# Ledger of designs, part 11: VHH binders against q9y6x5

Target 1, 379 residues: q9y6x5
Amino acid sequence: LPPKLLLVSFDGFRADYLKNYEFPHLQNFIKEGVLVEHVKNVFITKTFPNHYSIVTGLYEESHGIVANSMYDAVTKKHFSDSNDKDPFWWNEAVPIWVTNQLQENRSSAAAMWPGTDVPIHDTISSYFMNYNSSVSFEERLNNITMWLNNSNPPVTFATLYWEEPDASGHKYGPEDKENMSRVLKKIDDLIGDLVQRLKMLGLWENLNVIITSDHGMTQCSQDRLINLDSCIDHSYYTLIDLSPVAAILPKINRTEVYNKLKNCSPHMNVYLKEDIPNRFYYQHNDRIQPIILVADEGWTIVLNESSQKLGDHGYDNSLPSMHPFLAAHGPAFHKGYKHSTINIVDIYPMMCHILGLKPHPNNGTFGHTKCLLVDQWCI

## First folded at step 14 (VHH)

Design uf28
Fold by OpenDDE, fold request of step 16:
Structure uf28 (fold): chain B 379 residues (1-379), chain A 121 residues (1-121)
Amino acid sequence: as target 1 above (379 residues)
Amino acid sequence: EVQLVESGGGVVQPGRSLRLSCAASGFTFSRYAMHWVRQAPGKGLEWIGNIYHTGSTYYNPSLKSLVTISRDDSTNTLYLQMNSLRAEDTAIYYCARHYWGEARTSFFDYWGKGTLVTVSS
C-alpha cells in the first residue's frame, strides 16, 4: 500500500514559540515523532511564497510566487489574496500535490493550502476546498480526514492550512505575552483535535503527518517607521508591495527613483533588481520589480496614510524571528529525535521520498532530512 | 483621517440597474487599489471585486457578469455599476481600501459605513 502524508501549516508560527509557551499536545506529537527546531524559509518571508516553496522545493525566483502582492508589467495582471486563482501565477512550478494527483491509483486532497484551489498545469486535486477564512478548523479537518479514509482512488497526499497564529501576531505583536498565550493555546488545542481525530479513525499509526509553518513574526513599533513619502513623490513610481519588502515600479527613470530612495533610511536597504544579494535567490524572475526595498528587522515601511501593525514578517530569511518549525510523526519518521535546522525547500524532496514520488528539479537537499527518516542512514 | 463614504443605495425593482459611489478622502486615492464588498442579511461578507491603481479590475466570478468597477482619480471616487439586480443582491455595500502584502487575513484596512441596496418588487 502506498504511504500517506498529511501536511499541516499553522501560518506564522515562529519557531521560538515552542520554547516560550506551553504546547502539551504538540509536545506529545513531537515526543512520538521528530522535531526540527528551526526551518530557514525563503526570501521574502511571506505566506504565499513560502507555502509554495514547501510543496515545490524551489526558491521564490524559480516557482514564481515572489510575494503576496505581485504585478506583471507585460500582461498587466495583479496577484493578491483577493485574486490568487489565475493559473498564470502558479504554472512556473509543479507542486507535489499535482505530481501525486497524476499517479495511478492515487489522489490528492487539500483544505485551503495556497494554490490548491487552482488548476496548475491543468491539474487540480480530486478533493479540495475553496479558500474561505470563515470555515472552521474542525470542518477543514473533517473533510481532510474523510478524504484520507474513504476516497477512491485513495488520497495519499493531503494539505491542511490554518491562518493562526499569523493574524494574531500581526494584531498584537509577538511580544504581547497575554494575547499570544491565549492564541497559541488555541493552536495547541487544534493540534490535539487533529491527533484525536486521526486516532479515532485508525489513521494515527499509518499516516505520516507533518506540522509546520511558513514564517515567524517580529515585533513592530510606531517608533520604527520608514516613510517613503519623505524620500520620493508618489507620482514617480507605482507601489506593488509595501512592507517590509517594498516592490517599486518606477514611472520615471529607474536610476532617478533609486537615487531618491537609496538614502531614505539607515534601516532600509535599497536594491536594483540586478543587485539583490545572491543569498536571497530573489533575482531571476520577471515578477520581481526593478527596485526592491528591504527594511531591517522590526522596521515598517509606511506611506503618509498607511495603516500599521504591531507584528510583521517578510524580512531577511536569515533572521531567527522569521523561522518556523517542523514536527512530524508516522511510519517514515523516528521517535523522539530532534534536529537543529533545515531549509524549507528541503521539505519537498523529503515528502517525495516518503510518498515514493520522483521529484521535479528543486533546490532542496534530501541529505538534510535523512536523520529524520527511519529508512535512511544518518550521516 | 482616512474616510470612505458610500452612496447611491436605495430601493430598486428586480431587473433594474444601480450605480454606487464611494467618495474617498484623507489619503492619496490614486495610488491605492480599492474593493467593493457586500453583506446580505444573515450572511457573511462577500467580495465583489476590486480595481487596482494601475486600472486592472478583478471580479468575483459569481458576479462578474453583473457588475463593473471603475474609478475617477481626479475626484477620488470609486464606482460600482450593477445591472439586472435580483432579490439576492439585497445587501449593505461597502467600499474598502486595499492593504499591500497581507495574505489570508483582511486584505483591506479601511472601509466605509456602507450603503443599503434593497431589491424588491
Scores: ipSAE 0.883, ipTM 0.945, lowest interface PAE 0.5, mean pLDDT 96
Fold by OpenDDE, look of step 15:
Structure uf28 (fold): chain B 379 residues (1-379), chain A 121 residues (1-121)
Amino acid sequence: as target 1 above (379 residues)
Amino acid sequence: EVQLVESGGGVVQPGRSLRLSCAASGFTFSRYAMHWVRQAPGKGLEWIGNIYHTGSTYYNPSLKSLVTISRDDSTNTLYLQMNSLRAEDTAIYYCARHYWGEARTSFFDYWGKGTLVTVSS
């Protein structure tokens, strides 16, 4: 039988939650598998970009999902959560479920992973759920496991997405111990349900399972605000994205806009597109706007009438608060092995290896995950 | 204070047209994308469509042929034109302000109180 892989994402699961809270089910999962303590994600550290990086192995500038909110000035198209189903946005890369499905005697399944309900390169997952936040984890899990167990051609790659603890992190802030404890307990219980379901169906021993996340969460405060309206008139630019990385499309001379913003706050870096630091790999795409603003950790870019969150993400991807974790279990993985760090783009070549797929060109390094795999040498 | 006030709802016969309005105040209307959402009795929220501050419009594919969204930034007003109304279009209609950058949580930060549209013979 071909190898099978289930990729699970709990949105906004900060890596250090594992150190600060109790996860009996997840810890048991880890005990029987592997743990990567910190995963360095891609810049910007947002949901759509990082989930697509996981399944493509590409930096955002390469796969073209450069933010949760995007604008293409040539076509005048917008991308956001409400309109994410245009293949135009996704077709700059080939995600792993497409690669997998194009193989003989294989199919892919998805439960609400970003991009899975869109035909990419004219291919859509054989089994998928349209995104609906009202659908329970249980229903998502039931569908995924049914497909993994009963499909023909067999589902060999599946994705499962859940919105927590991200939503709660935004609402409560990651430093709210009381509320976040409750939220994270629920997440652990869901992991328990996942494991139990797999065991009940007889999938546990043969299915490779990766549990990971796209980003972390940092604490925000009303005392750490950067008001753009104090620095520049709104008539001088079009706002494409706001915080913590603002995307600015000038309506007047770009240099003038830049000069008005460059000293707006000591807690915000202002970059012309060509001056964006190379380490971000966030320059070579037309969807990146001419000017970007990057707030310091914990600072929020606001407008006079904008809403505030107690937690946020999207900051510098070198910040530990932005980093998620990765745990895995199955025949491809060692048992009881812990690894310190990998890059999020490293997950793609690893998954390709597990599934026996030829990877598309990518930015991941297979060597970074070798120690997790039983069939590889780890020096 | 940010306020959104829907109007134009009422009782209409099937096949008729109706235009709803949403009056915005308390913020710079012209730089925000705006949305229309509806809720039929006993059903969940249904996204109708939006209009961006750049003028671009997007619609629910199931409703695209029946609705047109427009805006007048000079009067801070959002519009929803509905044609060929059917009984199943009976719902409370809401306008909502777009919020940037938050995926899979909430991309609305403010809502109106809604206006009721009843389509009946």
Scores: ipSAE 0.817, ipTM 0.913, lowest interface PAE 0.6, mean pLDDT 95
Fold by ESMFold2, fold request of step 16:
Structure uf28 (fold): chain B 379 residues (1-379), chain A 121 residues (1-121)
Amino acid sequence: as target 1 above (379 residues)
Amino acid sequence: EVQLVESGGGVVQPGRSLRLSCAASGFTFSRYAMHWVRQAPGKGLEWIGNIYHTGSTYYNPSLKSLVTISRDDSTNTLYLQMNSLRAEDTAIYYCARHYWGEARTSFFDYWGKGTLVTVSS
C-alpha cells in the first residue's frame, strides 16, 4: 500500500488555545499520536504566505507569496483574496501536491487549501474544490474522503482547509473566553467528525493525518490604533498592504517617505527594504515593497478610521501569540509523544519523507521532526 | 462616513447596453480598490470584478466579455459598463469598497444599497 497523508489546517488556531480551552476530541487525537506545542511560523504571519510555506518548506521571500496583498509594478498585477488565481504569483515554488501527483500512480486531492485551485507550473491538484467559504466542513470532508477511497491513480496526498478559528478570532479576540470557548468547541466537534468519518470508511489506521494551522491571534483594541494619515499625505505613496505589516510603494523620494514615517508612532517599526532584520528572512524578493511598517503586537494600522477587529495576526513571528500547533496521527507517527517546537518550514521535508518524495530545495530541517516519526532514531 | 450610492438601473430590453455608476464619498476614493457584485432574485452574491487604485482590473471569467469596469478619481465615481444584456443579468447591482488585509473572510468593508437592473422584453 502506498503511504497516504491528509494535511488539515484550522486557520488562526493559536497554540495556547490547547492549554486554555477544552478539546476532548483533539486531545484524544493527540493522545493516540504526537503533538508539537509551538510551531514557529514565517514572517509575515499571514494566511496565504504561511499556508504556502507549509507545502513548500520555503520562507516567503523564496516562495514569492510574501503577503495576502501584493503588487507587481512591472506587470501591474495585483494579488488579493479576490484575485488569487493567477499562476504568476505561485510559480516561484513547487508545492508538495504538484510533486506528489507527478509521480507514477499517484494523485493529489484538495478541499480549499490556498493555491490548490491554481494551475501551478501548469499543474492543478488532481481533485480539488474551487474556493468558496460557504461550503460546509462536512461537504469538504465528504469530498476528501471520497477521493481518498475512490480514485485511480490513488490519492496519496490530500489537503483540507477550514476558516475557523481565524474568522472568530478577528471578531472577538483571543481573550474573549465565552465566545472563543463556543467557537473552539465547535471546531473540536469538527475534529471528532473527521476522525469518526475516517474510522467508518476504514481509512483511520493506514492514513497519516496532520492537524495544524498557519498562525495564532493577538488581542487588539480601539485604544491601540496607528493612524497613518496623521503622519504622511496619502498622495506620497501607493498602499499595497495595510495592517499589521504595511507595504509602502513611494511616489516621491523614498528617503522623504521614510523620514515622514519613521517617527509616526513608537508602536511601529519602519524599515527600508535593505534594513529589514535578517531573522525575518523577508528581503530578497521583488514583491517586498521598498518600505514596510511593522506594528507592535496588538496595534492596528488604520487610514483615519476605527477598526472593527478585536483580534489580529501578521506580527513578528517571534511572538508566541503568532504560533500555531501541530498534531499528527498515523502509521508514520509515534503514539503519545509531545515535542516542544519546530519551524513551520520543517513540515515540508517531514511530509516528503512520509510520502517517499524527494524534497525540492527548501529551508526546513528534517532533523527537527525526527522524534515524531517511528522510522527514525531520536534518542 | 463612508457612502456608496449606485445609480443607472432600470428596465432594459435584451441585447441592449447599460452603464451603472457608483458615487463614493466619506473616504479617499483614489487609494481604494473597488468592486461590483450582483445578486439575482433568490440567488447568492456573484462577484463581477474589481478595479484597483493602480488602474488594474479583474473580472469574473464568466462575465469578462460582457462587462467593463472603470473609475474616475476626479469625480469619485466607479462605473460598470454592461453589453449584450440577457434576461439572466437581471439582478440588484452593488458597488463595494475593498477590505484591506484579511484573507478568507471578507472582500469588502462597505456596500452600497444597490440598483436594480431588469432585463425583459
Scores: ipSAE 0.764, ipTM 0.901, lowest interface PAE 1.0, mean pLDDT 94

Design uf65
Fold by OpenDDE, fold request of step 16:
Structure uf65 (fold): chain B 379 residues (1-379), chain A 121 residues (1-121)
Amino acid sequence: as target 1 above (379 residues)
Amino acid sequence: EVQLVESGGGVVQPGRSLRLSCAASGFTFSRYAMHWVRQAPGKGLEWIGNIYHTDSTYYNPSLKSLVTISRDDSTNTLYLQMNSLRAEDTAIYYCARHYWGEARTSYFDYWGKGTLVTVSS
């Protein structure tokens, strides 16, 4: 039988939640499969960029989804959650579901994974759901498993996306043990539902399943605020994105804007585009604005009248609080193996290998995941 | 305090046009993208469209031909022009302020109390 792969994302599932909370169902999943304890994601550590990195193996500067909110000054187009369906934003890369969809006797399916309801390079999955936050996990799961089990050509790659625990992390903060325990228990129950559904359908032993996330969550506070309005007048720039990485489009001379912001806070680094640290791989794209502001962990960039959350993400991708995890189960994976760390871009070449797809040029390293796979030599 | 107040709703006949207004206060209006959303009886919130602080507009494809969003930053007012109204357009209409960087679940942080639009013969 052709290999099949289901990629599942629980948005904002911080890696250390596994150590601090109980996950009976997920632990069973891990016991019968593999765990990567920390996945170093891409900068910025936001939802759309990192989800696209998972399925392209590319840094954000390369695949072109450089933030949840983007602006292209040439075309004057905007990207956000409310308007994310223009192929213009996605066509700088080829995600794995498109590659898979174009194969003979194969199809792709998706339940609300970012970008999957957009025709990319004039290709869309044979089966997909338009994004709707009101749709239950159960309904998403039912559709995905139905497509995996009863499609022609057969669905060999599928994605499933869920908004928690990110939404709750923002609302309560990751340090709220009472509320987050409740939220994370629900997520574990959903994983239980997933496993049970796969077993009931006879897919459990033959389907490769990856459960991962795009980023973590850090605790924010009213005591850790950086107010831009105290440093620069709003008439001097257009704000494209706010916190914790602000994207600044100057309306006056860039240098003057930079000079007004460079000493705004000891807890914020201000970069001209060309001076962004190389380790972020966040320079070589026109969609990155001329100036970016990067707040320190746990600090929030605000305006006088802006709203604030108790948890946030998007910070330096080297911070453990920003890291998600990866668990996997199926015929391609070992049983009872734990790995310390991989890069999020490494997932793409691994998935390509599992599916027998030729990967597009990418930033991932297949060698980093060899120890997870039964058909590879672990050095 | 951030405040959004919708107005202009009422009872209209099918085929008619209506312009809604949203008066904003308590924040620098010109810096924010603004949205229109609506909620029909027994249904969830439906996104209508938005206008960015760069004046770019985006619309729900299902409503694009029927609506126009505009803004007047000098008066802190957001507008929704609706044409060729139908019975299914009956809803409470809300204006909402955009929230930067938010992905999924919600892309705005404040909304008004809404104004009722009833389309009936």
Scores: ipSAE 0.873, ipTM 0.940, lowest interface PAE 0.6, mean pLDDT 96
Fold by OpenDDE, look of step 15:
Structure uf65 (fold): chain B 379 residues (1-379), chain A 121 residues (1-121)
Amino acid sequence: as target 1 above (379 residues)
Amino acid sequence: EVQLVESGGGVVQPGRSLRLSCAASGFTFSRYAMHWVRQAPGKGLEWIGNIYHTDSTYYNPSLKSLVTISRDDSTNTLYLQMNSLRAEDTAIYYCARHYWGEARTSYFDYWGKGTLVTVSS
């Protein structure tokens, strides 16, 4: 039988939550599997981009999902959470579920993972749920496990997505111990439910399961605001994305716009597109706007009438507060092994290996995950 | 203070047309995308469509043929033109301000109070 893999994402699960809160179910999961303590995600550290990086192994400039809000000036198309189903945005890469789906005697399933309800390269998952935030984790889990257990051809790759603790992190801030403790306990309980469900169905021993996240969360404050309206008139540019990385489309001369913004705040770096640091791998895509603003950790870019959150993400991907974790269990993984760090793009070649898929060209390094796998040599 | 006020709702017969308005105040209207959402009795929220600050429009595929969204930035007004109304179009209609926000959490930060549209013979 072909190997099976379930990829689970809890949005916005900061890596150090594991150190600061109790996760009895997740710890049991880890005890019987592997843990990567820190996963360096891709810049910008946002939901759509990083989830797509996980399943493509590509930097954002390469897979084309460069933000949660995008604009293509040539086609005049917009991308956002309310408008994410146009294949135009996703077709610059081939996600692993498509690769898997195109294999013989295999199918893919998805429960609300970004991009899974869109035909990409004219292929859509055999089983999927349209995104609906009102659908419970239980229902998502039930569908996924049903498909994993009863489908023909068999589902060999499945994704499961959950919106917490991200939403709560935004609402309460990651430093709110009382509220976040409650939220994270619920997450751990969901993990317990997942494990229990898999055991009840007889899937636990044979299914590879990865639990990970796309990004962390940093604490924001009303005392750390950068007001763009204080620096430049709104008539001089079109705002495509706001905080903590603003995407600026000038309506006047780009240099003039840049000059108005470059000294807006000591807590914000302003880059012309060609001057974006190479380490971000965030330059070579037409969907990246001519000017980007990058706020320092914990600083929020605001407008005169904009809303503010107590927690946010999207900052420099080198910041520990932006990093999620990865845990895994199953026949492909060791038991009781902990690893310090990997890159988020490294997950793709690992998953391809587990599933016996030929990976598309990617930015991941398979060597970084060898120590997690039982069939690989690790020094 | 940001305010959104819907108007133009009422009782209409099937097959008729109706134009709703949303008056915006307290913010720079011209740089925000705006949305229309409705809620039928006993049902959840249904996204109708939006118009971006670049004037690009997007619609729910199930409603695309029946609705047109437009805006007038000079008067800070959002419009929803509805044609060939049916009984199932009975709902409270809301306008909402787009927020760049976080994916899968909320892309609206402000809502109007809504206007009731009743389609009945």
Scores: ipSAE 0.815, ipTM 0.912, lowest interface PAE 0.6, mean pLDDT 95
Fold by ESMFold2, look of step 15:
Structure uf65 (fold): chain B 379 residues (1-379), chain A 121 residues (1-121)
Amino acid sequence: as target 1 above (379 residues)
Amino acid sequence: EVQLVESGGGVVQPGRSLRLSCAASGFTFSRYAMHWVRQAPGKGLEWIGNIYHTDSTYYNPSLKSLVTISRDDSTNTLYLQMNSLRAEDTAIYYCARHYWGEARTSYFDYWGKGTLVTVSS
């Protein structure tokens, strides 16, 4: 009857982890499905923006979640991980779970995907979990599979989110082979648990499953710090976001702030909003601050302090280190097919096609994903 | 070295008010958002609220009418005013510094040692 889709994110899963570490369970998943080796994500390469780009098909300037930390000067509202539930921030776009749930005889379910515990356009999934990092993967999986199997109207679109390998990537850095090998083995075991649970519940043969991520991870170092306080007095600006893309709200003349910053470090680019490179698609939203600072890969902007980060993300989206992968399995997908690259915004129109939904206006291109799908001619 | 030191805890009678302080040092306090968190005996951490360096405040909806967070940037001090205290407000109260730019990992990068508030007799 209606096709079903489960969208899974393992946060911070750098694409080349697949070639540099062993994943027997994920490898079996890929062997019976499709792999996209690199997904080019959106700038800035942060968690909230990229998760929302996946489900809206929009660049950050168009969906309005432009960073993990935002400020609106008119309303004096702040957005952060601890203050992410105000629909004000999310309402500039319509995510796929809202569109899906508004269809006749359909519902949506969510296990902690960013934004799914917010009533966006006065609509929240019929089944969802409020975000709580203490809830185990097993409990998230139990809830999502129960909802997929036992709901009326049926759940046809579901999301599942897990914080690793991002948390460990920040803690150890992607180059720590000993610790990252242990972390990635645990994640592969979770993928094995996911597949086994779907088989045990009779869902595996008729459920489409996408396993992807929002961004990668790059190695940081105490030798690669940009001390912002060495270049500008902190009283001249309000800091909205820090690293690796700082968002600067001037308290004095904007040109004066820019001039104090422009030669601060050869490892940092300083942009007036109107001068942000067009390839970033990161200019046309009031939530983007008047000045942004973009650190080079592996460099950390600090406020006269050491950094505790051994790994980070948020950098230029052209960097392979920022790119996740995408794997998929199910009746909509070919088996044993490998694809080089897509844009992260292409995932949304593909998901709409699988679910039989009319996509909202978006930046994705359905043609980029045709070769993954059994019902499409691959050219 | 970043330091956060809570004070003002102790034994207080039900129905009374109490103001906790958090003295901050080792960083430019005026540019950081700051949070209050508590942990009751045998329970997990409960976020109380925060105040941004722009003076915007946010509160846990379950506590919104019972607490007020303020800051004094001239003395590098964060405050938590608690009113109409109940036995269930017995907890260790912590202040914490907002963590920049990460989601779904750590909300805070530095914590105080906490101050015990006991609401009893």
Scores: ipSAE 0.762, ipTM 0.903, lowest interface PAE 1.0, mean pLDDT 94

